# Designs tried in a protein design chat: VH-VL binders against q9nrl2r1430to1533. Part 10

Target 1, 104 residues: q9nrl2r1430to1533
Amino acid sequence: GGVHELSAFEQLVVELVRHDDSWPFLKLVSKIQVPDYYDIIKKPIALNIIREKVNKCEYKLASEFIDDIELMFSNCFEYNPRNTSEAKAGTRLQAFFHIQAQKL

## First folded at step 2 (VH-VL)

Design f32 (framework fv_ficlatuzumab)
Fold by OpenDDE, second read of step 3:
Structure f32 (fold): chain C 104 residues (1-104), chain A 123 residues (1-123), chain B 107 residues (1-107)
Amino acid sequence: as target 1 above (104 residues)
Amino acid sequence: QVQLVQPGAEVKKPGTSVKLSCKASGYTFTTYWMHWVRQAPGQGLEWIGEINPTSGHTNYNQKFQGRATLTVDKSTSTAYMELSSLRSEDTAVYYCARSTYRLGYKGYGMDVWGQGTLLTVSS
Amino acid sequence: DIVMTQSPDSLAMSLGERVTLNCKASENVVSYVSWYQQKPGQSPKLLIYGASNRNTGVPDRFSGSGSATDFTLTISSVQAEDVADYHCGQSYNYPYTFGQGTKLEIK
């Protein structure tokens, strides 16, 4: 070979990361910047973590991958009021994800 | 010391454009949203818009109808606000101000302000 | 847009008196209200956000309260250096909006 062929999960994560609305989700929320975040969100997750799990082949089913992505959005909507930039970005990115996930 | 530094004043003619700068120092520029707020003489504060310095994501007050453009230069930790089609009623002190990266249950405020730039629009 | 209405427009108080400034939102803004102090010729200074001044370095005599639509900034014992305009603002919905301000003077 020479050229690595990305899996469907890898490709989708790449597309999510490159999306304009991915900025709230690229990495875990900093406890220093948001001191009360982890008091509220009990299952933190981010795209970098999901990417790592994909790279490690931890997802055996598409449903598992989808569940983590949905958790990521759920956390966003739980912590951020709907009229915040983060929540609005999440809404758009989630819609994009739902369309792309149909290819899985 | 955390501070935002703005030029003192700008004088412009109606119909022209102005680009105001706001140089940040003393903190990680990309970890705070940057806001622009103006205050006409003897009036209250008016929010113009905000920008995420990391992503470039912006939100604007629609009252400005696309006349305002927010940008950042991460390499110089400088935020910019360009206002086009200037009118006399745009005469005001323009502030930049930072806020926390994320909004939470406890709310947020703009905790550091520049000293403001006085923009005078007159023929 | 959410309208923030402050009251009174102006207030003159004697030193040591309790000062109460009010801010009413046209709709529920939960607790996303901040109070700013602006002294003559200066930029606004954040006093209260989320009903707390713990990280602002603001004197303990300043306190914030309220939720939903009615908010209050209280100065337990007003001092000479408290002469300023006070602004409330909401950050719950876009566009963020401020009240018209309250001018506080000392008799």
Scores: ipSAE 0.020, ipTM 0.716, lowest interface PAE 4.2, mean pLDDT 90
Fold by ESMFold2-Fast, scan of step 2:
Structure f32 (fold): chain C 104 residues (1-104), chain A 123 residues (1-123), chain B 107 residues (1-107)
Amino acid sequence: as target 1 above (104 residues)
Amino acid sequence: QVQLVQPGAEVKKPGTSVKLSCKASGYTFTTYWMHWVRQAPGQGLEWIGEINPTSGHTNYNQKFQGRATLTVDKSTSTAYMELSSLRSEDTAVYYCARSTYRLGYKGYGMDVWGQGTLLTVSS
Amino acid sequence: DIVMTQSPDSLAMSLGERVTLNCKASENVVSYVSWYQQKPGQSPKLLIYGASNRNTGVPDRFSGSGSATDFTLTISSVQAEDVADYHCGQSYNYPYTFGQGTKLEIK
């Protein structure tokens, strides 16, 4: 992507990381703590991986960046029942993301 | 063109089982959840269950748990629903539908539907 | 199970009129409500997802609003082609459930 787009992606990732509801998404789920996660989720991703991809200039289009963020939320909703603290955090953070993503 | 193709009709006797198919084309089969929904004549929609084609993970409506079995064949991009111990009350149009992968696919509606298979259960 | 109740059961409108269809959830479903249009002999078609997001290709006269337990589908200027049954459904909790449907007719 362009340098302007990379700056926008970095700013948005920082805002997501700072959000109170980011705790389920900061790092990949531990195989030791949650061994069945990787049997269910085949394309794991987290904010630290997305931020690294931004820093390495791996997103050429805003749609590619948005797809990775949406994959992260999709994984959350697939693994976690709707009434869990993880799914509730994901719902609120996704809504925040959609508002912020209007800047992209 | 994204399509879900289902057979038009099936007729079964009470007490038997049926296995309905749903052939997907025009998209990557493994990236969307597949749902099964039925509609009895003149009635509303009733959700049976969902399957993740990538993992095989399923979630069922408890009303159908033990009677409905959802499976997929990734090599043919085909989803299946088997319904056992059929009753006359199971007479309905059975739809397959994919859930949207955008915006948390599990939390949002079903954007592409098959044409439905009319299952008639009668003696 | 979450019960979705739609109102009215049926209504008849004149061309160009504003139509409002209601959907009530028996408990909080946040914004996990979708609206479907179903014409006779056809499969349902997704109109709105996530309470207020219009699906691709859906005319802008269709809009959704609401949160928690109360949701509405609005057709700003009804057209002849809008004659159909409209279903709301929640995907917040298992099992996913649908309302009984509202039948829209033109006078």
Scores: ipSAE 0.006, ipTM 0.591, lowest interface PAE 12.3, mean pLDDT 86

Design f33 (framework fv_ficlatuzumab)
Fold by OpenDDE, second read of step 3:
Structure f33 (fold): chain C 104 residues (1-104), chain A 120 residues (1-120), chain B 107 residues (1-107)
Amino acid sequence: as target 1 above (104 residues)
Amino acid sequence: QVQLVQPGAEVKKPGTSVKLSCKASGYTFTTYWMHWVRQAPGQGLEWIGEINPTSGHTNYNQKFQGRATLTVDKSTSTAYMELSSLRSEDTAVYYCARQYYHGKSFYDYWGQGTLLTVSS
Amino acid sequence: DIVMTQSPDSLAMSLGERVTLNCKASENVVSYVSWYQQKPGQSPKLLIYGASNRNTGVPDRFSGSGSATDFTLTISSVQAEDVADYHCGQSYNYPYTFGQGTKLEIK
């Protein structure tokens, strides 16, 4: 609690959320909107979930944090064809992440 | 399966604005993107922009320099494209098109288009 | 913006002939090219997406090929109902862009 400087993980999540290509990843996919999503994706995850885990200090290693982020992108590419706006956004956001992750 | 209905024609004066509608009917159980494309007489197709009704995300052709605004009214299943500061060069047929994947199948539905005539 | 250039601008073919329409991209668009058929007074209809995937309901005589910058739509045996304008478009980068179109007529 209290006012403090954001950790590296917190800062990176903020940067990801604020990125123009974050819209597919802000929250879990709606089963109503995409009925077959959870038949295909077995480990759903989104930036809001990752943010909560960061806030709860559930990540002890950078690798754990990176694994969740990569899972998020993997899910996107698993479900969405490559030429979809979601996949394209994911590709760009992932590239951004890979650059920022080097600072961790 | 999905039908997109557009008004037949609109006539506007230069400098004014127009808001074109695209009403969808039929069931869609997956996320889709609504595109707007125009075609000037005897010319090719020109992409204006796209909107994801679920997320609200939009992408625009910067050529229109903020003159185009895409919106969706989910309650009426109607997509809108507003184009401001109309000029004679905006005279064209304006199409809405719904695109989405379901599994590995790709679906593409187009409206019949609205002829917009901009003249003094 | 990526410029899509179609060739020829127009052509007239005899029934049953093989038709080849070309589309060149100003830069590498990988395989993110679609072909649309537009008959007079109608809206465009998707024929091919992803350079080579035939859309549902599209006759087998239509096929797409190509990658990177050079793409081709082929009609193995042109029919009377194939008279139309054909448009290629790229969806690799924003803004999406289309070629100027090719007009196909039957002699």
Scores: ipSAE 0.024, ipTM 0.709, lowest interface PAE 4.5, mean pLDDT 91
Fold by ESMFold2-Fast, scan of step 2:
Structure f33 (fold): chain C 104 residues (1-104), chain A 120 residues (1-120), chain B 107 residues (1-107)
Amino acid sequence: as target 1 above (104 residues)
Amino acid sequence: QVQLVQPGAEVKKPGTSVKLSCKASGYTFTTYWMHWVRQAPGQGLEWIGEINPTSGHTNYNQKFQGRATLTVDKSTSTAYMELSSLRSEDTAVYYCARQYYHGKSFYDYWGQGTLLTVSS
Amino acid sequence: DIVMTQSPDSLAMSLGERVTLNCKASENVVSYVSWYQQKPGQSPKLLIYGASNRNTGVPDRFSGSGSATDFTLTISSVQAEDVADYHCGQSYNYPYTFGQGTKLEIK
């Protein structure tokens, strides 16, 4: 509840950002470099956006925060084939997230 | 404007090593993988490897594993490829090329290439 | 390794003719195929990525199609400036591989 919930979200986002496998997720995908991304992915999201939402107290429930993180991973797996570096990084980072999210 | 600048030519003797440079400008260096691709005279393109400038993570074509080493210097936005134990069949134009994260791994900008000649 | 096979090895066309270049992957590469144009003495330039997406600044006469294992690059009306080697490459699995190239010449 309250301040403790916001602190937990911020701590978890920082841990995700610092993880070796965060590189595909740090910022939104560029429309200039990957124009077909936005034809496939209808709800783009990235760690910088999630962190801004945490800082603005836009997550009322832990489930809303978890949903945005899971959307980020879902987008990764939808766009990127299983054998790509992006998909492999996503798989490892998602496993790390699931362990850390038990604290929420 | 995006540019990848490589030296024009290098001449080396067999058994030596070479370190080729690729200086990037006009974009955020850390948001694109840097790839190295070579082309022997009159031949097709051959992928050597890639490096993520943010993490330093590399992936190599197994054919070059142990001979090629990819590095970056983020302070100068420069990528390097070192190739050791040079043979005459390493004579080729060596290109650097960038690839965006999340892309279908295409190379939208290429360096002009460095012609490496390995001869006695 | 995924082998990319281009056909024909070379062809000579008359100005204004439609030309189709083929690229076959030995395994499914979905749509992870790009086409590059290389003029003599120059670096390759991206024409098509993701099998069918034309890169910015590439003339409308160039189009790409195909999926899975069979891919084509079409030039609807060949021009003198199109004399070049054309390379296809897959980026689906490591190692990334390229075809041997198709040389396009004008008669």
Scores: ipSAE 0.006, ipTM 0.618, lowest interface PAE 9.9, mean pLDDT 87

Design f34 (framework fv_ficlatuzumab)
Fold by OpenDDE, second read of step 3:
Structure f34 (fold): chain C 104 residues (1-104), chain A 123 residues (1-123), chain B 107 residues (1-107)
Amino acid sequence: as target 1 above (104 residues)
Amino acid sequence: QVQLVQPGAEVKKPGTSVKLSCKASGYTFTTYWMHWVRQAPGQGLEWIGEINPTSGHTNYNQKFQGRATLTVDKSTSTAYMELSSLRSEDTAVYYCAKRGYYTSLYGKWFDPWGQGTLLTVSS
Amino acid sequence: DIVMTQSPDSLAMSLGERVTLNCKASENVVSYVSWYQQKPGQSPKLLIYGASNRNTGVPDRFSGSGSATDFTLTISSVQAEDVADYHCGQSYNYPYTFGQGTKLEIK
């Protein structure tokens, strides 16, 4: 095999997924594990979904990509009380994202 | 059945370190955060910290920051808590506790708990 | 840190009596409160989560209520096997904190 050249969006998603604080965001929240999640969050999104959109070239502008990432964090902060492990993870990951997004 | 097994007791001198173990079974070890809580004789419960067994990410009670170190061995489904610079005030029963199954608007809880390890720090 | 204050520190009740244990948070913790039962010489066991009795396998005589800062654990008819220390805890903010505990005895 060879090394694939990733687009900026692809590379950023890979970096987000590999981040230690990505665990709340890797895939959609399970309704079984969190029965009330979807009563609160109306626009669920996760890194796997964003990855798929990137792979399908659904993002025409960097702003669209950024909006989805920000939505992901917004959902986390909306559902999780402040200073929880999920919210703190989100805060750190979002800070990381904001730094990386400057390259877009 | 979910079980958390801990050694019965440890005896240490002040200024030394101790590494307590917690062997988990009956569930996917990497799925749930593991917590550590201690209880001094005749006192209430005190939260020490938590660890994500998948990522290794930790959160500590600032009271123990820099002195407590949480780790895991995924291959043996074992969580560890190392406490350094031991003092007599560290004498307590130390529990590992699995994060509850559900994550919801109602927060987080611990279920089940290990049977605890009695740590005695004495000169 | 959020301080959880339980009351009373201890109480002795007669069999069959209604028992009320209180837990007060120093700030709003919403409903992120759980209760644990700890019998003598044993580890704590989950009794109630989410401030109320929800699918915990606990006997029906146990119930939880409350929100924001004031929480209550009620035993409708106390039994001999209920002798234990009861702990409330909050998981709203780090660090997670517990009350000092309430000791329940039978007369």
Scores: ipSAE 0.013, ipTM 0.661, lowest interface PAE 8.4, mean pLDDT 90
Fold by ESMFold2-Fast, scan of step 2:
Structure f34 (fold): chain C 104 residues (1-104), chain A 123 residues (1-123), chain B 107 residues (1-107)
Amino acid sequence: as target 1 above (104 residues)
Amino acid sequence: QVQLVQPGAEVKKPGTSVKLSCKASGYTFTTYWMHWVRQAPGQGLEWIGEINPTSGHTNYNQKFQGRATLTVDKSTSTAYMELSSLRSEDTAVYYCAKRGYYTSLYGKWFDPWGQGTLLTVSS
Amino acid sequence: DIVMTQSPDSLAMSLGERVTLNCKASENVVSYVSWYQQKPGQSPKLLIYGASNRNTGVPDRFSGSGSATDFTLTISSVQAEDVADYHCGQSYNYPYTFGQGTKLEIK
């Protein structure tokens, strides 16, 4: 983990946040609005948390950053049926992430 | 170095239960789902179920629903499959396998696999 | 359940020949198909995931193709160490299912 890796992580997170399909991922799923979510998903994560970890230099390896992003997508697909707007957004955003992640 | 270590063999009588173990090392155990797959002698692979080691959430092949129970012990990085009401048809090699990242482009896949435990069910 | 059907059941090839193994899904599984190699007495090993992506450490002679319902594993030049059972599996719908396997032998 170096300064260059953290700068690359910041740029990628910003690109993800600005993407049209980021809306299901911007913040943690509401426990009050979706009460069964936390029965199924024990390790919740969202872009705002990942961005905070990047800003605090908590990722020392690119693999750690990629693991958190993939966990976020995995949670989406585990909870949301494939034909939901959430799963469709996740599908497109994950494809975008894989293209951009080649820079890491 | 990612490894899944399973016992070599178990012998059980019909009507009993068995609890098979799979000890993981070389990766963060809670990050990836663990799958269980069996293979009867000379036959193909049959998916039993999967467990999320972080949440304990499981999905089962309906054929094994009610007979198979998947659990984990996070403190020892060990996954378990318990199979009850054993029949001679349950004689098979039982594998645990780590699931890669789920992606909308590629789906899910199993890598690596444990060496398997040969379960023999006979009177 | 989605039924995965492999063909042929067994195949004997000469060293250096091109081999094609087929896998057919009973319904659309998009690209959610993986291929596994299982040598006698060993556990399965991942060869291909997402229909066409070669796993790390897998020789270039192995390639996967196909989509929807029809999938193929190709070995461009068969070697002695390729003697094994080859399994395809789908992860599109629960339960995840595998084909019956194709046994590859060398003449």
Scores: ipSAE 0.006, ipTM 0.604, lowest interface PAE 11.7, mean pLDDT 87

Design f35 (framework fv_ficlatuzumab)
Fold by ESMFold2-Fast, scan of step 2:
Structure f35 (fold): chain C 104 residues (1-104), chain A 121 residues (1-121), chain B 107 residues (1-107)
Amino acid sequence: as target 1 above (104 residues)
Amino acid sequence: QVQLVQPGAEVKKPGTSVKLSCKASGYTFTSYWMHWVRQAPGQGLEWIGEIDPSDSYTNYNQKFQGRATLTVDKSTSTAYMELSSLRSEDTAVYYCARGSRYLGTYYFDYWGQGTLLTVSS
Amino acid sequence: DIVMTQSPDSLAMSLGERVTLNCKASQSVSNYVSWYQQKPGQSPKLLIYGASNRETGVPDRFSGSGSATDFTLTISSVQAEDVADYHCQQYYSYPLTFGQGTKLEIK
């Protein structure tokens, strides 16, 4: 991938971070506050990690970037029951992502 | 109401380490990230790194990675920055600053008074 | 790293004059720019965040504008207490970076 691909990923991550429903996804879940999280979720990820990977040019293909975002949502729905604020925020942000990702 | 209290000054010799403190009060310590910023005499501000007091998660400016270590003590609402292998170029005022969130990224709404670190032989 | 460049390096104004301070980012930072006032011997104090939002308690004479790469801090009528260094900061991308500062003095 070229500079245009990286610019598109950077823009999309910024749009996700700015979304009202991004709050569960901004950083890794606290092991101190949620100690069982890492027993259930084997591949933790968050928007700050994805943004760092974009800035370091670690995504070679759009599919790799999309896979990391989808992993983040998958982790949310695996850990959080469907009627929680976290799961509801995840559902709305994922829908927003799917619309924006069509433009990649 | 919100206060970040730092010691006034510290003098160290080259090659040593220093651990600077920042005692927070007037807010929930674990609800805001704590940042460290330095300012060499007559120079601009330079970001060192950030720590989330809720889980001790840190991010560093690459320039300081390996030399700076950020920690917190939740029981005393105190943040610490340890800087190792001190050089004369590390002479600066070191500030702690509270991260306020705007659209998921941080600017600084409250600052400590700063600690003047002098590194001289 | 995103480089923030401020201009001018220093300026001296008469009381009541309109002051304009500039800040340029080496690449787009959207609206993720804050401005700080630092009076002699004091810590920086937040004036503006998100390019144009005035922090609570900051006088109305301070305003921010701009987007992408070009940002401006304006003081509509400078007062004696405004003598300070003014710093812009981007918080769009890590590492967080500051401009070199603009020194404001009164004639």
Scores: ipSAE 0.000, ipTM 0.576, lowest interface PAE 15.4, mean pLDDT 86

Design f36 (framework fv_ficlatuzumab)
Fold by ESMFold2-Fast, scan of step 2:
Structure f36 (fold): chain C 104 residues (1-104), chain A 123 residues (1-123), chain B 107 residues (1-107)
Amino acid sequence: as target 1 above (104 residues)
Amino acid sequence: QVQLVQPGAEVKKPGTSVKLSCKASGYTFTSYWMHWVRQAPGQGLEWIGEIDPSDSYTNYNQKFQGRATLTVDKSTSTAYMELSSLRSEDTAVYYCARDKYYGSGLYRSFDYWGQGTLLTVSS
Amino acid sequence: DIVMTQSPDSLAMSLGERVTLNCKASQSVSNYVSWYQQKPGQSPKLLIYGASNRETGVPDRFSGSGSATDFTLTISSVQAEDVADYHCQQYYSYPLTFGQGTKLEIK
């Protein structure tokens, strides 16, 4: 991974964070607000964690970065029923991600 | 029992539009997403899009974006797919299909299918 | 888009033989793969979802396996009623995509 690859990951994470549909994904789910979440979801992740991993140069391949983003969406769809605002936000943000990921 | 009933056939001229129906029965219509899938003669299946009957929220395969429009009529438990600017390449069997799992958000597999409508587009 | 490629395109088997149908994804789809059976003149029928879970009412001779990019549908002892096209589908990523199908015939 080069400096250009690191900049590309950072730019893409920033674009995801700024997207209108990012709100379910900005931070880890609160145990107070959603007490059963961690019983269902065994590998929790959120955009703030992914951004930290980018900044620490923990992604050696674009595929590793893409896997973490896809894990985030997979967790959303596993926990949230399809007709929820969370699941619909996830569907739209995932489509946006796939378009932007073509630049990686 | 769960049933999705579609008309058998439609014949259209190139450049026109068609609106295909899918009448659902045997379950709560608003509890499951509905998908539309087509199959050209001798070819595989191609996903067109999905609709949530509870609020009419849709997602489309970008190949059909702007040409396909998915709608529902809750009072009759009927889903519709309109396809505009028809080409000979749109000749296919068009299926409606129900999303398997109520409430999980995980599944996009299709547990019940309509019998399909054969759309023939010819001049 | 994720491309699903099935192999073989067609095969003919004798009654009672074990048959294996393959499906490859162009990128990892985890285990979000379903298999459908489509008999001539009929709509598809769900056989397997989540790569390995058999749908209710599907005979136990049908089994699915695989993960990531390589998936297999196995029929342990082919019966006459198994003559059909078999389709794999990924639902990991939009747009949802299907393979081209494998035609199974009895000789």
Scores: ipSAE 0.006, ipTM 0.603, lowest interface PAE 12.3, mean pLDDT 87

Design f37 (framework fv_ficlatuzumab)
Fold by ESMFold2-Fast, scan of step 2:
Structure f37 (fold): chain C 104 residues (1-104), chain A 123 residues (1-123), chain B 107 residues (1-107)
Amino acid sequence: as target 1 above (104 residues)
Amino acid sequence: QVQLVQPGAEVKKPGTSVKLSCKASGYTFTSYWMHWVRQAPGQGLEWIGEIDPSDSYTNYNQKFQGRATLTVDKSTSTAYMELSSLRSEDTAVYYCARLTGYKGYYSDAFDIWGQGTLLTVSS
Amino acid sequence: DIVMTQSPDSLAMSLGERVTLNCKASQSVSNYVSWYQQKPGQSPKLLIYGASNRETGVPDRFSGSGSATDFTLTISSVQAEDVADYHCQQYYSYPLTFGQGTKLEIK
């Protein structure tokens, strides 16, 4: 199926991807680049996974979509120390998400 | 409908440069690393390098450092590999391949490959 | 560089036989090994990642095992469509390296 207008979830994911602070979240962390990430983070996720799930209509409820986005931020704050560029980008992007998610 | 489309063949003379293309469709281009791998006739696969389409950050196999240049055009979802100072031993099929983001702990695998471009360097 | 060595270089099997393909790394690569199938005239296709995880859509007769330096790809009952070159690859460290390939034929 084609859609004439983007779904609400697709529109929100596009807004997140295009945000200046999305860079830590665009795709899964590479084991080569960050060797201990998967020892610490048990449920990895990224915007590319979430967007694929939206495009395949895998979210039945808005709460399922929101839970995956929140998991992404939770993983960021669990792995990255508070004063890192990653954690700061996550804090700003999460605030942006909370404002947009109120419309869902 | 996730696919990487490459031209079938290129023929070049020694000492020239070539710029090979790889057009992505069916997924968010900037969300996956793009890699380049070549295969000489009857030989195994050889990794050339990788590029992050979101910021154009690159890593190269030292063997190709200085000769290979990886770039992207986000507006057309196209990745490019330019190889300079061509030699007969550069004759090979050149593949672009997407690094998967969906496997978690073991996610650094090539799940989608282009059809390959046969580069022939002769005479 | 980590050298990946595959054995044998080629083998011919009868339909229905169990096939084991070997891949050895020159140093430990933990579980960061993938296997690819390449049929004549085609691009490689991912079969196994993380040494033992089968890619979606790959028949369950294909399995991977091993860790550290010694890895195997097993086909439990070889079919005619399995004629191909098989490549192992490490993604433990840069540069990424592949084995030379094993050619599987049906006799």
Scores: ipSAE 0.012, ipTM 0.649, lowest interface PAE 8.9, mean pLDDT 88

Design f38 (framework fv_ficlatuzumab)
Fold by ESMFold2-Fast, scan of step 2:
Structure f38 (fold): chain C 104 residues (1-104), chain A 123 residues (1-123), chain B 107 residues (1-107)
Amino acid sequence: as target 1 above (104 residues)
Amino acid sequence: QVQLVQPGAEVKKPGTSVKLSCKASGYTFTSYWMHWVRQAPGQGLEWIGEIDPSDSYTNYNQKFQGRATLTVDKSTSTAYMELSSLRSEDTAVYYCARSYGRFTSGYYYMDVWGQGTLLTVSS
Amino acid sequence: DIVMTQSPDSLAMSLGERVTLNCKASQSVSNYVSWYQQKPGQSPKLLIYGASNRETGVPDRFSGSGSATDFTLTISSVQAEDVADYHCQQYYSYPLTFGQGTKLEIK
């Protein structure tokens, strides 16, 4: 907990959102555009949802915040073939996240 | 506005190589994947491969792997397909086409197509 | 490879008739199917993506439906400018594959 941890989570989410490779992760995948997504992915999540959880103080531990970010990447790699632009963006953004998360 | 410009025709002898160009304009070149598709006279469309212009990552149809090479020049917003060891069966119209890569999951549909280059391979 | 099979190979319709073109995938492609119109001497033009979404600028008379293995392109009232080859494509699995095409002619 605490206010200082919440500030750190907000800063990291903002850095992820601003990253060039964040585009697949900004919002939930559309059911209309990608109908089979929700047949395969059982725990969908995106950066806008994670940011809202940070703002509502729903993360009590850094591990809970990290778990949600990792779930987001795991979903990306589960659904998208490794050779897609989504999977490649996910790989680069995940590496960036791991570097930044060392500060948590 | 958004355009993919290809040369009209190329004539090559069997056993040679050809490098076809596709010049993009009217959009951010690195934000979309580029595909190459051919169509033999009177036949259907056949997918050759795709390239991500942002880092030159490629995927090929196995039928063309080893013979086709896809590249890009970001400074000129131009995509290239080089096809080696040409045979008469390679006579076809070769199209480049872009796909919505950045905002869709998985494999992508092709929304803008070039005019095509007619490649004739004859001896 | 996923094989896309279109039917019929060709058909001739009278102006104003409803026409239905079929496309069958050899295995499930969910709804990752596009339809392209190719007029004589021209490049393919996207009509439908995701089985049922009409591309911007495409007339309302064109509609797509289907899922899994069976897909349909419908033209509610065929016009003279609709004379073309129509190609379905799956973009679910590599390699991307197209059907052989259906030729639409006006009587």
Scores: ipSAE 0.000, ipTM 0.571, lowest interface PAE 13.3, mean pLDDT 86

